VHH binders against Uncharacterized protein MJ0448. Designs and how they scored, part 24

Target 1, 256 residues: Uncharacterized protein MJ0448, of Methanocaldococcus jannaschii (q57890)
Amino acid sequence: MIKILVDNTAYKKFFAQHGFSALIEINNKRILFDAGQNSITLRENLRLFNEKEGFDYIVLSHGHYDHCDGLKYVIENDLINGKVIAHKDAFLDKYAGNRYIGIDEEIKEYLLKKADLEIIEEPYKIDKDIIVSGYVPREYEYEMEEFQCIKDGKRVKDEVNDDMFLIAKGILITGCSHSGIINVVEYGKKLSEIKGVLGGFHLVGVSDNYLNRIVDYFKSQDFWIMPMHCTGFKALTKLSQLNNFVYGHVGKIIGI
Short names: E, the ipSAE of ESMFold2; O, the ipSAE of OpenDDE; V2, 0.75 times the mean of E and O plus 0.25 times the DockQ between their complexes.

## First folded at step 16 (VHH; framework vhh_7pa5_2)

Design u2 (from t2 with Y109H; at its last look DockQ between E and O 0.91; V2 from the best seeds 0.84)
Fold by OpenDDE, look of step 16:
Structure u2 (fold): chain B 256 residues (1-256), chain A 120 residues (1-120)
Amino acid sequence: as target 1 above (256 residues)
Amino acid sequence: QVQLVESGGGMVQPGGSLRLSCAASGFEFDDYRMSWVRRAPGKGPEWVSVISWSGGSYSYADSVEGRFTISRDNAKNTLYLQMNSLKPEDTALYYCARDETWYESGFDHWGQGTQVTVSS
């Protein structure tokens, strides 16, 4: 099953914040996909789910603070039992404008020096039912904010090459989809059969034309969608009109 | 309840220095990103600086880069802004703000602000 741990929307007593995290339990494996923005939200929601055990795998969708800095709780409570999977660029200093939006330095240091870190660029199979995407090809046009990062001591444009997703038994889980949600899904289809797509679709601030293109794209798909996190209210209102739309929030449990 | 109380503002001559403090209470301070924001007379809010929960990561607006230093003491629940080489254009009400999102400079809590005036 999949439990939504962190999202911009919470149900009942659960905590909400800008960020994303999900717990995936399958084939006797516990996988933490991202960790949200901070310790308190992740901690409280895990408690509310009565989740007490550590994680066999931690998968970071990309190196932004609202997906990774919640690892503070995980690290301080020794909940990492296995591998941390990330793209190499997730550890770059990242900026939106001049605002640092990368992973906290202490978390980076721990992951790079103490964790069993698996750096990937190609698809990585955890088992027969679970695959991490690696780099997502940009075959289709998409809209994205201007980001910067530090590479080789220089501030350069950040294409967010570290954007990754995970597929668990046909369910595609994405953090922000900085690669463009169509690129994410189409690449996912090459890796596995897709029954559903959930997570951040990153449609905040996009043009109406692009949003309409996305809506039309999903209207023609045979799988269900559960847009969350950075999808945005405007996009959610349109996507919610589709017959394959599923409402997502913290506290949601999805069977797999 | 969440509280942010700024202090350390005042009047200084150009080239002078000030150190602002922000006392935080009512939440787990070391779990949150913190920012300084300022509002000059007749202008909208301007983001100044951000620091991660541990204090290990931070950044500045171009207008203050090299002159201001953000820091925090999590044991004291306090955020700081060391301002050196102050200019008249730095005159503003300075706010301590708790970060929620970088989208549109979103903050979920602000203090009342401390006035900084730079004039000859």
Scores: ipSAE 0.919, ipTM 0.957, lowest interface PAE 0.5, mean pLDDT 96
Fold by ESMFold2, look of step 16:
Structure u2 (fold): chain B 256 residues (1-256), chain A 120 residues (1-120)
Amino acid sequence: as target 1 above (256 residues)
Amino acid sequence: QVQLVESGGGMVQPGGSLRLSCAASGFEFDDYRMSWVRRAPGKGPEWVSVISWSGGSYSYADSVEGRFTISRDNAKNTLYLQMNSLKPEDTALYYCARDETWYESGFDHWGQGTQVTVSS
């Protein structure tokens, strides 16, 4: 099963927070996909789900604070039982304009120096039902916010090559889809049959033409979608009219 | 309730220095990114600087880089802005804010502000 632990929208007793996190529990493995941006939100939502156990795997969808800095809770409470999976670029200093948006330095230091860190570029199988994408090829045109990072001491454009998704028994889980959501889904189809897609589609600020193309793309798909986090209100108003739309929020539990 | 109280503003000559403080209470201060934001007369808010929860990651607007230093003391629940080489353009009401997102909902809580005036 999949439990939404952090999202910008929460239902009933749960706490909302800008960020994303999901708990995947399949085949006696507990996988944390992202951790949100702070300890208190992740801690309290786990408590409300009655989840106290550590994680066999942690998967970082990309190196932004709103997906990683909730690891403060996980690290401080010794909840990492196995591997942390990430792309190497997750650890770059990252910016939106001049505003730092990367992982907190203490968390980076722990992950790089203490954790059992598995750096990947290619698809990585956790088991027969669980695959982490690695780098997502950019075969389809997409619109993306312009980010920056530091490489070799220089401030350069950040393509967010660390953007990754996870598929668990046909459910595709994405953090922000900085690779472009069509690229994410089409690459996911090459890795597995897809039953559903959930997470951030990052459609804030995109042109109306691109948004209409995204809506048309999902209209033709035979799987459900649950756009959350950075998808944006404008995009949600259009995507929510599709027959395959599912409303997502903290507190949601997805079977399989 | 969340409370952010700025202090340390005042009048200073060009080239002078000021140190702003922000006392935080009513929330787990060491769990939040924090920013300084300023509002010059007749203008909207301008982001100045951000610092991560641990204090280890930070950045600045171009207009203040090299002159201002953000820091925090999590044991004292206090955010700081050391402002050196002040210019008349730095005249503004300075706010302490919890920093949550960079794109569509920037700040969920602000202080009352502290006035900085740079004038001969």
Scores: ipSAE 0.730, ipTM 0.888, lowest interface PAE 1.6, mean pLDDT 93
ESMFold2 (binder alone), look of step 16: mean pLDDT 82; pTM 0.817

Design u3 (from t6 with T58Y Y109S; at its last look DockQ between E and O 0.73; V2 from the best seeds 0.00; counts 0 for: pae E 2.7 > 2)
Fold by ESMFold2, look of step 16:
Structure u3 (fold): chain B 256 residues (1-256), chain A 120 residues (1-120)
Amino acid sequence: as target 1 above (256 residues)
Amino acid sequence: QVQLVESGGGMVQPGGSLRLSCAASGFEFDDYRMNWVRRAPGKGPEWVSVISWSGGSYSYADSVKGRFTISRDNAKNTLYLQMNSLKPEDTALYYCARDETWYESGFDSWGQGTQVTVSS
């Protein structure tokens, strides 16, 4: 099963926050996909789900604060029972314009020095039913917000090569799809049968032409979509008209 | 209830220094990124600086880089802005803001501000 722990929208008693996190429980494994942006929201939503146990795997979709800094809670309470999976670029200092948007330095230090950190670039199989994508090839044109990072002391364009997704029994889970949601889904199809796609599609601020292309793309697919987090209100109003749209929020439980 | 109270503003000559403080209460301060934002006379809000929850990651607007230093003391629930080499263009009402939803800014996420006036 998949439980949405952090999202910009929450159901009833749960707490909303800008960020993303999902708990995947399958084959006696507990996997945390992203952690949101702060300790309190992740902690309280886990408590409301009565989720008290640690995690066998933690997967970081990319190195932005609203996906990683909730790890403060996980680290401070010794809830990492196994591996942390990330791309190496997740740990770069990252910016949107002049604004720092990367992982908090204390969390980076812990992950790099103390965690059982598995750095990947290629698909990584956690289990017969669970695949982490690694680097997502950019074969289809997409629109991306202008990001920057520091490499070798230089401020350069950040292509967010650390953008990754996870597939669990055909359900594709993405943090923000900074590689482009069509690239994410098409690469996912090469790795597994796809039954559903959930997470951030990062369609806030995109052109109308690109948004219409995304809507047409998903209209032709035989799987459900649950766009959340950074997808954006305008995109949601259009995507919600598709027959395969599912409304997502903190508190949602998806059966697997 | 979230409370943010700025202090340390005042009148200073160009080239002078001021240290702003922001006392935070009503929330777990060390869980949040914090910002300084300023509003000059007749102008809209301008983002100045951000600092991560631990204080280890931070950045500045180009207009203040090299002159201003953001810091925080999580034991005291206090955010700081050390302002050096002040210019008349730095004259503004300075606010601290919690970074949960700063893009749209709610009243409860901002203090009342502290006035900084730099005049010859």
Scores: ipSAE 0.535, ipTM 0.817, lowest interface PAE 2.7, mean pLDDT 92
Fold by OpenDDE, look of step 16:
Structure u3 (fold): chain B 256 residues (1-256), chain A 120 residues (1-120)
Amino acid sequence: as target 1 above (256 residues)
Amino acid sequence: QVQLVESGGGMVQPGGSLRLSCAASGFEFDDYRMNWVRRAPGKGPEWVSVISWSGGSYSYADSVKGRFTISRDNAKNTLYLQMNSLKPEDTALYYCARDETWYESGFDSWGQGTQVTVSS
């Protein structure tokens, strides 16, 4: 099953924040996909789900703080039982304008020096039913904010090459989809049969034309969608009109 | 309830220095990114600086880079802004703001502000 741990929308007693995290339990494995923005939200929602055990795998969708800095709780409570999977660029200093939006330095230091870290760029199979995407090809045009990162001591444009997703038994889980949600889904289809797509679709601030293109794209798909996190209210409003739309929030449990 | 109380402002001559403090209460201070924001008379809010929960990561607006230093003491639930080489353009009401998102105006709480005036 999949439990939504962190999202911009929470149901009833659960905590909400800008960020994303999901717990995936499958084939006797516990996988934490992202960790949200901070310790308190992740901690409280885990508590509310009555989740007390550690994680066999931690998968980071990309190196932004609203997906990673919740690892503070995980690290401080020794809940990492296995591998941490990430792209190498997740550890770059990242900026939106002049605002640092990368992972907290202490978390980066721990992951790089103390964790069993698996750096990937190609698809990585955890088992027969679970695959992490690696780099997502940019085959289709998409809209994205201007980000910067530090590479080789220089501030350069950040294409967010560290953007990754996970598929568990045909359920595609994406953090922010900085690669473009169509690129994410189409690449996912090459890796596995897709029965559903959930997570951040990153449609905040996009043009109306692009949004309409995305809506049309999903209207023609045969899988269900659960847009969350950075999808945005305007996009959610339109996507919610589709027959394959499923409402997502913290506290949601999805069977797999 | 979340409370942020700024202090340390005042009037200084150009080239002078001030150290601002922000006392936080009502939440787990060390779980949040913190920001400094300022608003000059007749102008909208301007982001100044951000610092991660541990204090290990931080950044500045171009207008203050090299002159201001953000820091925090999580044991004291306090945020700081050391301001050196102050200019008249730095005159503003300075706020500490708890981070919600990196988007513009992505703050969920801030204090009453402390006035900084740089004038000869």
Scores: ipSAE 0.925, ipTM 0.960, lowest interface PAE 0.5, mean pLDDT 96
ESMFold2 (binder alone), look of step 16: mean pLDDT 83; pTM 0.831

Design u4 (from q4 with T58H; at its last look DockQ between E and O 0.92; V2 from the best seeds 0.84)
Fold by OpenDDE, look of step 16:
Structure u4 (fold): chain B 256 residues (1-256), chain A 120 residues (1-120)
Amino acid sequence: as target 1 above (256 residues)
Amino acid sequence: QVQLVESGGGMVQPGGSLRLSCAASGFEFDDYRMSWVRRAPGKGPEWVSVISWSGGSHSYADSVEGRFTISRDNAKNTLYLQMNSLKPEDTALYYCARDETWYESGFDYWGQGTQVTVSS
């Protein structure tokens, strides 16, 4: 099953914040996909789910703070039992304009020095039912915000090459989809059969034309969608009109 | 309840220095990113600086880069802004803000502000 741990929308007594995290339990494996923005949200929601055990795998969708800095709780409570999977660029200093939006330095240091870290660029199979995407090809046009990162001591444009997703038994889980949600899904189809897509679709601030294109794209798909996190209210209102739309929030449990 | 209380503002001559403090209470301070924001007379809010929960990561607006230094003491639940080489353009009400999101100026809590005036 999949439990939504962190999202911009919470149900009942659960905590909400800008960020994303999901717990995936399958084939006797516990996988934490991202960790949200901070310790308190992740901690409280895990408690409310009555989750007490550590994680066999931690998968970071990309190196932004609202997906990774919640690892503070995980690290301080020794909940990492296995591998941390990430793209190499997730550890770069990242900026939106002049605002630092990368992972906290202490978390980076811990992951790089102490964690069982698996750096990937190609698809990585955890088992027969679970695969992490690696780099997502950009075959389709998409709208992207202006990001920067530090590479080789220089501030350069950040294409967010570290953007990754995970597929668990046909369910595609994405953090922000900085690669463009169509690129994410189409690449996912090459890796596995897709029966559902959930997570951040990153449609905040996009043009109406692009949003309409995305809506039309999903209208023609055979799988269900559960847009969350950075999808945005405007996009959610349109996507919610589709017959394959499923409402997502913290506290949601999805069977797999 | 969440509270942010700024202090340390005042009047200084150009080239002078000030150190602002922000006392935080009512939440787990060391779990949140914190920012300084300022509002000059007749202008909208301007983001100044951000610092990660541990204090290990931080950044600045171009207008203050190299002159201001953000820091925090999590044991004291306090945020700081060291301002050096102050200019008249730095005159503003300075706010401490809890940082929720990096876009759309997404600060969920602000203090009342402390006035900084730079003039000859």
Scores: ipSAE 0.912, ipTM 0.953, lowest interface PAE 0.5, mean pLDDT 96
Fold by ESMFold2, look of step 16:
Structure u4 (fold): chain B 256 residues (1-256), chain A 120 residues (1-120)
Amino acid sequence: as target 1 above (256 residues)
Amino acid sequence: QVQLVESGGGMVQPGGSLRLSCAASGFEFDDYRMSWVRRAPGKGPEWVSVISWSGGSHSYADSVEGRFTISRDNAKNTLYLQMNSLKPEDTALYYCARDETWYESGFDYWGQGTQVTVSS
């Protein structure tokens, strides 16, 4: 099962928040994919799902606060039972313009110094049915927001090389797709058959031409899509017209 | 009820300093990113600075970097802005705000503001 724990939209009694998190339960493994941006929202939505157990794996889709800082709850309540999987660039100081958008320093210090941290660049198999992508090759043109990070004491362009996704039994789960959603899906197809794609497609603020290309791309696909979080309202109004669109929100449970 | 109450504003000469405080109540303060936002006469809101929930990560708008310092004391549920080397351009109503995202509607709760006036 896949449970949407954090998203910008929530159904009924659940709490919405800018961020993303999903719980994956497959083959007696509990995997937390991202944690949202704060402890309260993750805690309360887990409580509403009656989810009390810790996690065998935590996967960080990339090093932005709205995907990682909910780990405050997980860390303070000793809920990490195994590995944390991330790309090394997740831990860089990251900015949108001048605004810091990276992981909180206290969380970063814990992950780097105390957690069982697995740094990956290549595809990583958790299970025969569960693959974490690692670095996503940028083979298709895409539009990216201007991000910056600190490397060697200098502010430089951030390509978000730490952007990665997870596939569980053919369901591709992405945080924000900063590598470009077509790059994400096409690389995912090389790793597994794809039955559905859910998460943030990061289409907020993109050009109309790029958005139309994304809509055309998904119109021709033989899998469902559940765009959420950073996809943006304009993109959702167009994607929701596709026959393979599924409405996503906190509280959604996806069977596999 | 979520409440944010700013204080410490006033009139100061160019080159002077002020320290703003924001008392937070009605929510778990140490779980939220916080920002200072200002509104100059005749202008819309301008983001000034952000600080992460622990206080360990922070950043500033170009116009104030090197002069302003954001900090927080989670034990006292208080956000601070130390403003040094003040300029007439810093004249504004300064708000304490709960930071949600860097795009869209970026702040979900605001204080009522404290006036800072920098004049010779």
Scores: ipSAE 0.706, ipTM 0.886, lowest interface PAE 1.8, mean pLDDT 94
ESMFold2 (binder alone), look of step 16: mean pLDDT 81; pTM 0.815

Design u5 (from q4 with T58R R98K; at its last look DockQ between E and O 0.86; V2 from the best seeds 0.00; counts 0 for: pae E 2.1 > 2)
Fold by ESMFold2, look of step 16:
Structure u5 (fold): chain B 256 residues (1-256), chain A 120 residues (1-120)
Amino acid sequence: as target 1 above (256 residues)
Amino acid sequence: QVQLVESGGGMVQPGGSLRLSCAASGFEFDDYRMSWVRRAPGKGPEWVSVISWSGGSRSYADSVEGRFTISRDNAKNTLYLQMNSLKPEDTALYYCAKDETWYESGFDYWGQGTQVTVSS
């Protein structure tokens, strides 16, 4: 099953926080996909789900603080039982304008020096039904917020090549889809049959023309969508009118 | 009750220095990114600097880079801004804030700020 641990929206007594995290539990494997932005939110939502055990895998969708800095809780409480999976660019110093938005340096140091870190670029199978995408090819037109990073001591455009998703039994889980949500879904279809897509679609600030293309794209699909986190309210008002829309929030449990 | 109390402002001549402090209470300070934001007379809020929860990652607006230094003491729940080589254009009301999103939304101010005035 999949439990939404961190999102910008929470239901009932759960805690909301800007960020994303999901727990995947199947076949005696516990996989943490992203960790949100801080320790307290992740800790309290795990407690409310009665989730006490550590994680066999941790998957980082990309190297932004609102997906990774909740690892503070995980690291400080020795909850990493196995591998951490990420693209190498997750560890770059990353910026939106001049504002640092990358992973906290102490967390980066731990992951690079102490964790069992698996750096990937190609699809990686955790299990016969659990695949991490690796790098997402950018074959379809998309709009992306302007990000920067430091490479070889120089500030350059960050195309967020570390953006990746996970598929568990046909459910595609994405952090922010900085590769473009159509690129994410179309690459996911090459890796597995898709029954549903959940997570951040990053449609905040996109043009109306692009948003309409996204709505038309999903209208024609035979899987459900659960857009959350960085999808944005304007996009949600349009996507929520589709027949295949599912409302997502912290506290939701998805059966697989 | 979340509280952020800014202090250390004052009047100083161009080229001078000031050290701002922000005392935080009512939340787990060492679990949050923190920013300084300023409002000059007749202008909207301007982001000045951000620091990660551990203090290891920091960045600055172009207008203050090289002159201002953000720091934090997590044991004392205190955020700092060392301001050197002050210019008249640094005159503003300075606030500290939790830095939760970057979407160019407004900032949530919890304190009244501390006034910095740079003039002859």
Scores: ipSAE 0.641, ipTM 0.860, lowest interface PAE 2.1, mean pLDDT 92
Fold by OpenDDE, look of step 16:
Structure u5 (fold): chain B 256 residues (1-256), chain A 120 residues (1-120)
Amino acid sequence: as target 1 above (256 residues)
Amino acid sequence: QVQLVESGGGMVQPGGSLRLSCAASGFEFDDYRMSWVRRAPGKGPEWVSVISWSGGSRSYADSVEGRFTISRDNAKNTLYLQMNSLKPEDTALYYCAKDETWYESGFDYWGQGTQVTVSS
């Protein structure tokens, strides 16, 4: 099953914040996909789910603070039992404008020096039912915000090459979809049959034309969608009109 | 309840220095990013600086880069802004803010502000 641990929207007693995290339990494996923005939200939601055990795998969708800095709780409580999977660029200093939005330095240091870190660029199979995407090809046009990163000591444009997703028994889980949600899904289809797509679709601030294109795209798909996190209210409003739409929030449990 | 109380503002001559403090209470201070924001007369809010929860990561607006230093003491629940080489254009009401998101003015809470005036 999949439990939504961190999202911009919470149900009942659960905590909400800008960020994303999900717990995936499958084939006797516990996988933490992202960790949200901070310790308190992740901690409290895990508690409310009565989750006490560590994680066999931690998968980071990309190196932004609202997906990774919640690892503070995981690290301080020794909940990492296995591998941390990430793209190499997740560890770059990242900026939106001049505002640092990368992973906290202490978390980066721990992951690079102490964790069993698996750096990937190609698809990585955890088992027969679970695959991490690696780099997501950009075959389709998409709208992208202006990001920067420090690479080789220079501030350069950040294409967010570290954007990754995970598929568990046909359910595609994406953190922010900086690669463009169509690119994410189409690449996912090449890796596995897709029954559902959930996570951040990153449609905040996009043009109406692009949003309409996304809506039309999903209207023609035969899988369900559960847009969350950075999808945005306007996009959610339109996507919620589709027959394959499922409402997502912290506290949601999805069977797999 | 969340409280942010700024202090340390005042009047200084160009080239002078000030150190601002922000006392935080009512939330887990060491779990949140914190920012400084300022508002000059007749202008909208301008983001100045941000610091990660550990203090290990930080950044600045171009206008203050190299002159201002953000820091924090999590044991004291306090945010700081060391301002050196102050200019008249730095004159503003300075706020500390609890940082939630980097877009859409994503600050959950602001303090009352502390006035900084740079004038000869």
Scores: ipSAE 0.910, ipTM 0.952, lowest interface PAE 0.5, mean pLDDT 96
ESMFold2 (binder alone), look of step 16: mean pLDDT 80; pTM 0.815

